Miniprotein binders against b1l550. Designs and how they scored, part 14

Target 1, 279 residues: b1l550
Amino acid sequence: MRLPEELLERARDIHSEAPSHRIKLDRVGSFGLKVPVEFKGFLLLAEADVWVSLPEGRRGVDLSRQVEAIYELSNPPKDPFSLCREAAISLLEKLNYADSSGVSIRFDAPLQDGESLKYYGVEISSIASDEIINKIRVEILGMTACPCTAELIRAYKSSEIAATHTQRSLGILEVSTKAEHPDPDKLASIIERAMSSPLRTYTKRPDEGGLVIRSLSNARLAEDVVREMIHLFLEEFGHLPEDTHILAAVRSMESVHMHDIYAERSFSLDEIRKEISSH

## First folded at step 13 (miniprotein)

Design oc6
Fold by OpenDDE base, fold request of step 14:
Structure oc6 (fold): chain B 279 residues (1-279), chain A 89 residues (1-89)
Amino acid sequence: as target 1 above (279 residues)
Amino acid sequence: SEFTVEAEINGVRITITVEVDGKEIRITVEIEKDGRRIRFMYVITSPEKLEKYLEEIERIIRMFGADPEEVKRLIEEARRLAEEILERL
C-alpha cells in the first residue's frame, strides 16, 4: 500500500528538523544491503553497508538516497572495488550536508582450484571526506605443519620425513591506502605461498599424499607464515604509498589444542622498510 | 616529474596530476565544487589499468554535474599525457 503523495505536503520533514540535542554523528546509514557485483566473470551477491556523517543541526539522514546511490551504480553489476569507491564519492555529492561518507562491501571471491573452485574472503571499504582511504581485508585458509614436533620425531625415529601435526590456518592481509584497493588475487596468493601448503577443494589419494608430504617438507610456525607474508607483500606491493598501513596475521587452528595460535604484525610501508634496512 | 591537467567545467574545478615515480605512474584527482574538495589517487602499473581508471575518473567527475563532452576532452588530455610518459619509461 502506498500512501497518498498529497500527505507529503502536510507532513513535517522530520529529517531536516533540528534535533533535540545538537550532537554530530559519525556514521548513519543502512547496513546489510545486498548488491550485485561482477568479479572475474562471476556475478556475486555481496553484502554492503553505506553511511554518512550527520551534522549537529540535522535530525536525520535521508536513508533512501543512500540506498539509491549504491543501487544506481550497481546496475549493471560492476567490479566491487570500483563500486565501493564510486559509491562513497556519490554519497558525499548526493548528501551535501555530510562531511564524510563510507561504503563497505563483503563477499567470497571464487578462486580456481583445478577443475573446481575454492574461495577467499574479501572485505573492502572506502571512506571519503577531503580524501579517500581505501581498505581491503583478504582472508584465505591454508595448511601449516609444525616444525617443532617434526624435529622431535625426526630425532626420535631418525626419519628423513618426520610426521608432525598439521592444521588449517587462516591467513589475513589487511591493507589501508590512499591508492586504489590492491589486487585481491595477489593478496590471496601471497597468503597461500606463505603457508606450508595450500588447501584443495578435492584430492585424489596420490594428490593427498603429495600435499601432506609437501607440507611436512615445508613446516612453518605461525610466526614464519606472518614473516613470509610480509616479505612477499613488499615484493609485490612495494610501489604503494609509504603511508600505506598493513596488518599481516595468521590464526592457526592447532590440531593438538582446543585453542588457536595467533600471530600478527601491524606496520606502515615506511616503517617496515626502515626496519629491514637496518639489518 | 609531475604533470598537471586542469579544467573548470560547470563550476566544477578538476585537477588531474600525473606523477612519475620510478617505473610507475600515480594519478591524483582533485575535484572542487561549492567550496568542497575531494582528492583520490590511483597507481598505474599497466596500460590496461590506465584505461580502466581513466574511465572510472570520468564517471566520478560526471557525478558532480560536469558536462560529459568537456569531461571527455579532459580525460583524453590526461590519457595522452600518461601514454607519453609510459612510452618513455
Scores: ipSAE 0.802, ipTM 0.933, lowest interface PAE 0.6, mean pLDDT 93
Fold by ESMFold2, fold request of step 14:
Structure oc6 (fold): chain B 279 residues (1-279), chain A 89 residues (1-89)
Amino acid sequence: as target 1 above (279 residues)
Amino acid sequence: SEFTVEAEINGVRITITVEVDGKEIRITVEIEKDGRRIRFMYVITSPEKLEKYLEEIERIIRMFGADPEEVKRLIEEARRLAEEILERL
């Protein structure tokens, strides 16, 4: 049941006091919240974290206000990117003692796959202070085919066999920018186009054969998948602010090995343009 | 290549700057209330994105307690400027 409200008159406001140890904190918040979002016509249950900074002179944060802020904005459910940016600003406005706030939202994004659906992972964040920094990470699986083994088999006794080992590979794009979050479907598309072929939830036998043939004809090293991701990213998102930061990576579950291969490059837009122009 | 819409509504100072950068429009919003300043931006590549983000900007400004009708007029002015620019690209 509910406690008597008369207690508010007698109780200390613990949160507004100065702490015994005057040390500022970078992130104080509520983590693992479940919030409804609407993404491309789907109602999804996303996981969210919310936080603010806490100055050295304030003992505690108003945690219930943090939770209220994001849930108020999530009813009715709306676009997770707008929710993320709006909640970060709302936290900073509502908790005026903080000099920064942050929100992260994680969900699986549905993606059309012929007559079926597949999905990819999305994590976004917005960190607000005197500026807003927006970050998005997209992860999607694709297929890679090894070009080294393909060349060896081609050379074997002038072989007519077109073969190599194939495997699932996880592609990753992470973008941090002062502009709004990039469209996750475009990021996922960049990753898939960089792979040897996309994965499908379901195929009939003739379509499955075609998919495998395409992957063999488009064999790529993990390193070259990352390079292609960067190339395609620059074509699509070269308009973002020059200080935008990107991480492009692939983790490949190589079918002939007991371990994975990993390739990664991080860069800012101004950095990579200088690098490319020098070649 | 730059246009600014300014207002002060219920003690909230709002500045919306619309810039052309190559083939894109950049909208920068600055909100100041009680000594705190927040700046954020959008890169607009299509009319559909312009409408979506102007609606988001309107919601954000209202969080600070600005009168909804005055905010609506401010956003309409910014929309007219941005739409004219976007048409010429």
Scores: ipSAE 0.697, ipTM 0.906, lowest interface PAE 1.4, mean pLDDT 89
Fold by ESMFold2, fold request of step 14:
Structure oc6 (fold): chain B 279 residues (1-279), chain A 89 residues (1-89)
Amino acid sequence: as target 1 above (279 residues)
Amino acid sequence: SEFTVEAEINGVRITITVEVDGKEIRITVEIEKDGRRIRFMYVITSPEKLEKYLEEIERIIRMFGADPEEVKRLIEEARRLAEEILERL
């Protein structure tokens, strides 16, 4: 049922009224939207959240305008990073009572894996006010091999190739910057290169053996992986603004324990450069 | 080095700054309309990235109601300056 349009002339605009309690709100929005995006030739359904700040003198947000802002820009489907940045600005323009806006977009990014595909998690956001802060979080699984156990077993057998416990480890890079979102494939590559070995969608037995041997030959603690992520990040993205903030982390699902281990480091580019130059 | 193009189109004030920072080119955009100001930037590492981000900047400026043809001319001026800087590098 569609109501008569002439009712708009007679009804109060509830959202533009003053609220009973004049308290500003930081995030008022629509969460869990499904938005089509195009990522490197793939058409994907992403999940998006959109919000704006709400001043103390305004009772509600024009919710249809929020949804309209991102859907207008998503048709036809386009690059999710452009969509995220443009939607955040569009929200601020369309909802002129807000002093800030935000958009987040989440999707699984396809990644070539030999003749097959694998994927990794991506979440991006753009927060707009007087400036725009763009954030990207990438999560990808890899393999780690414990160097302590590897060395013990190697010494016991006097072998060049040591056995050890191996496990899946989730690597995380999160970047917050004034510049455009970094390329997620480069972030995923940094994470995988920092680990003992990548995970594959499938392997034949000879390839599987090689993968395991590689991991044993490149054994790393979770702490080592985080440090290597930081090193590789600086090589690739040292050109970003000095106040760019990074979180590098690993959650290792240790195969010999009932629990996971976790290592992380947060830093700005300015901070880490000073730290490295002091040694 | 740094180059700036400025325009006011239909009450929208736009400033595009193209500068060299180390080995990369940075483009900073400032848009002002009706007392609201927003600033954002891009780091350009290739001619392909330059094309992509100039198109995005054009779309963003048009969101504020600036005349499309005047915005297009502004973007082409920014492109020419950025390309001249890229040639020097």
Scores: ipSAE 0.727, ipTM 0.912, lowest interface PAE 1.3, mean pLDDT 89
Fold by OpenDDE base, fold request of step 14:
Structure oc6 (fold): chain B 279 residues (1-279), chain A 89 residues (1-89)
Amino acid sequence: as target 1 above (279 residues)
Amino acid sequence: SEFTVEAEINGVRITITVEVDGKEIRITVEIEKDGRRIRFMYVITSPEKLEKYLEEIERIIRMFGADPEEVKRLIEEARRLAEEILERL
């Protein structure tokens, strides 16, 4: 049911009114939108948040224009990274009272695993003001084998390949940069390569045995995984701006404990290069 | 080495800077309209990325109300400049 247009002309524009308290807000927007995106030939339904800043002299944000901005750019569906950047900029242009805008997009990214698919989690954002900062968070599960237990069993049994406990571990790379969002598949690959072995959606018996043996022969602490992630990241993404900020982390769901082991390092590219060069 | 292409289209001032960084090119875009400025950048590691991001830049500039044909010409100038640099790397 549409209200009569004549009544709408009499209505005050509540959003343009002066607020009762003249306070700037950092973020006002719509959260939990569903937007179609195209990623590696897949059409995905992503979750999106859109927001802008609100000046102290304006009561509210025109939320409809925010929603229109992202959906106009989502038809036809496009790459979520381009969508994120373009939408953030579009928000600033369309909502001229805002001095900053932001877009966040979340989805599960498909990853080929033999004849099947596995996946990793992606959360991206673009924050626009006088400059644009792009952020990506990639999360993927892998497998770790404990080197400490392996060493104990080796000492006890004198085995060349010692048994040890294995567990699923969640690897995390978060990158914030003035450049475009780094390639998510490359980030996921770095995480997988930093672990004892990748996970497989399905295994045949010989493949399963081989996967476990590889894990045992490449036993790594959570600390080893994080350090390896950083090393591999520097090799692949060392060309990014020096002020690029990185979080490398792992959460190991230790199979012998009810709790998880967690390790992380936060750094800029400039800082970590100086650290490594000092040794 | 830094190279710049510039245009003013329908009151929108656009500056595209191409910088050589080792084997890669950095493209920085600055858009100024009605006293507001937005700056963003791309790191170009392949010819395919160059084309992709030039298309994105073109779309972004058009969002500010710049004439599409004039924007297209500006992008072609930037493309030519970037390609000449990539061929020398």
Scores: ipSAE 0.800, ipTM 0.932, lowest interface PAE 0.6, mean pLDDT 92
Fold by OpenDDE base, fold request of step 14:
Structure oc6 (fold): chain B 279 residues (1-279), chain A 89 residues (1-89)
Amino acid sequence: as target 1 above (279 residues)
Amino acid sequence: SEFTVEAEINGVRITITVEVDGKEIRITVEIEKDGRRIRFMYVITSPEKLEKYLEEIERIIRMFGADPEEVKRLIEEARRLAEEILERL
């Protein structure tokens, strides 16, 4: 049922009214939108959030206009990074009462694994005000082998190849920068290379054995993984602005415990360079 | 080294700055309209990225109601400047 358009002329614009309490809001928007995006030749349905700030003198945000803004930019589907940046700016222009805007987009990114696919998680955002800050979070699973247990078993059994527990570990890189979003595939690659071994969507028996042996031969603590991620990140992305902020983290789903082992480091590029140079 | 192209199109002031930082080019765009300023930046590491991001910048500027043909001319000026720099690196 569509109400007669004539009713719009009789209705008050509730959103433009003065609020009962003159308080600025930081974020008002629509969360859990689905938007089409194109990524590496795949058409994906991503989840999106859009918001703007609300000044103290305005009762509400024109939410329909927010939704229109992102969908106008989503047709035809484009890469999610461009969409994110363009939409954040579009929101500020279209909703001129707002002093800030934001867009978040979440999707699973396809990654080739031989003749099959694996994936990693992506969450991006763009926050616009006088400046634009772009944020990307990449999450990908790898495999870790525990060096401590390996050493204990080696000492006990005198074996050249020490058995140890292996587990899936979630690696996380979060980057916030004034530049464009860093390449997600490169971020995912850094995380995988920091693990004992990557995961495989499919394995043949010899390949599975080889994967495990590689993991055992490259046993790493959660702490080792995070440090390696940081090292590799600096090699690949050291060109980013010095005020770029990074979170490197790993959550190891330890096979011998009901709980996970977690390690992280937050830093700016300037900060971490000073730290490393001091040694 | 820093190079700047500027235009005012339909009341929209646009400043595109191309900065050389080592082997990379940084493009900073500043758009000012009705007393509001927005600044954003790209790091250009390849000719393909240059083209991609210039197209994005063009789309963004047009969102502010700037004349498309004038915006196109501004982008072409920025392109030429950036390409000349990239050829020297």
Scores: ipSAE 0.805, ipTM 0.934, lowest interface PAE 0.6, mean pLDDT 92

Design oc6
Fold by ESMFold2, fold request of step 14:
Structure oc6 (fold): chain B 279 residues (1-279), chain A 89 residues (1-89)
Amino acid sequence: as target 1 above (279 residues)
Amino acid sequence: SEFTVEAEINGVRITITVEVDGKEIRITVEIEKDGRRIRFMYVITSPEKLEKYLEEIERIIRMFGADPEEVKRLIEEARRLAEEILERL
């Protein structure tokens, strides 16, 4: 049922009124929206959040227009990065009382894995005001092998074949930049290459053996993984603006412990280059 | 080096700046309408990326109500400039 249109003339516009308490709000939005996206030929159902700032003199946000901004851009489905950037700008254009807007989109990205696929986590955002800041966070699991235990076992028997504990490790790269979002596949590749070995969707026994041997031959501390991620990131993305901010982190689910190990470094491109060149 | 194309279309002021920085091209877009100014940028490393982002820029400018045909002409001018620079790199 549709109500008569002329009621709009008689009804108060609650949202445009001044609030009882004149307090600005930083983020007012619709969260948990389901949005179709197209990524590398796949049609995916992503989860999105949209928001705007709300000035002290306005009681509410026009929520239907806010949701409209992202849904009208998602039909037909398009790549999530363009959708994210365009929706953030659309929010500012449609909601002229807002000083800033934001859009976040989350999905699992497919990645080729031999004859099969695997997936890694992606969250992107675009925050628009006088400028647009684009952020991407990539999370992917890999395998790490402990070099400390490997060395102890080697010394104990003077053997040439290292044995050590291995575990799943979650690698994280988060990039915040004024340029467009970096390619998530390249970020995922950097994380995997920094690990002792990648994880596979499935393995048969010969493949499993090779994977374990690779991890033992490339034993790394969580600290080593973070440093390698930074090194590889600089090689691939050193062209981004100097004020681009990066977080590189690893959470390692150490198989011989009841707890996880965590290592992290945050930096800007300008900062890390000065640090490296000073040594 | 730095090159700029500018237009005002239906009250929307648009500035597209193409800069060379090392081995890549930066495209900065500034849109101003009704007192609101927004600036965003792209780093272009290939002709494929150039085409993709120029199409995105065109869509964004149209959001502000600028006439589609005039926006298309502006984008074509920016494309020609950027393509000449990319060809030299």
Scores: ipSAE 0.699, ipTM 0.904, lowest interface PAE 1.5, mean pLDDT 89

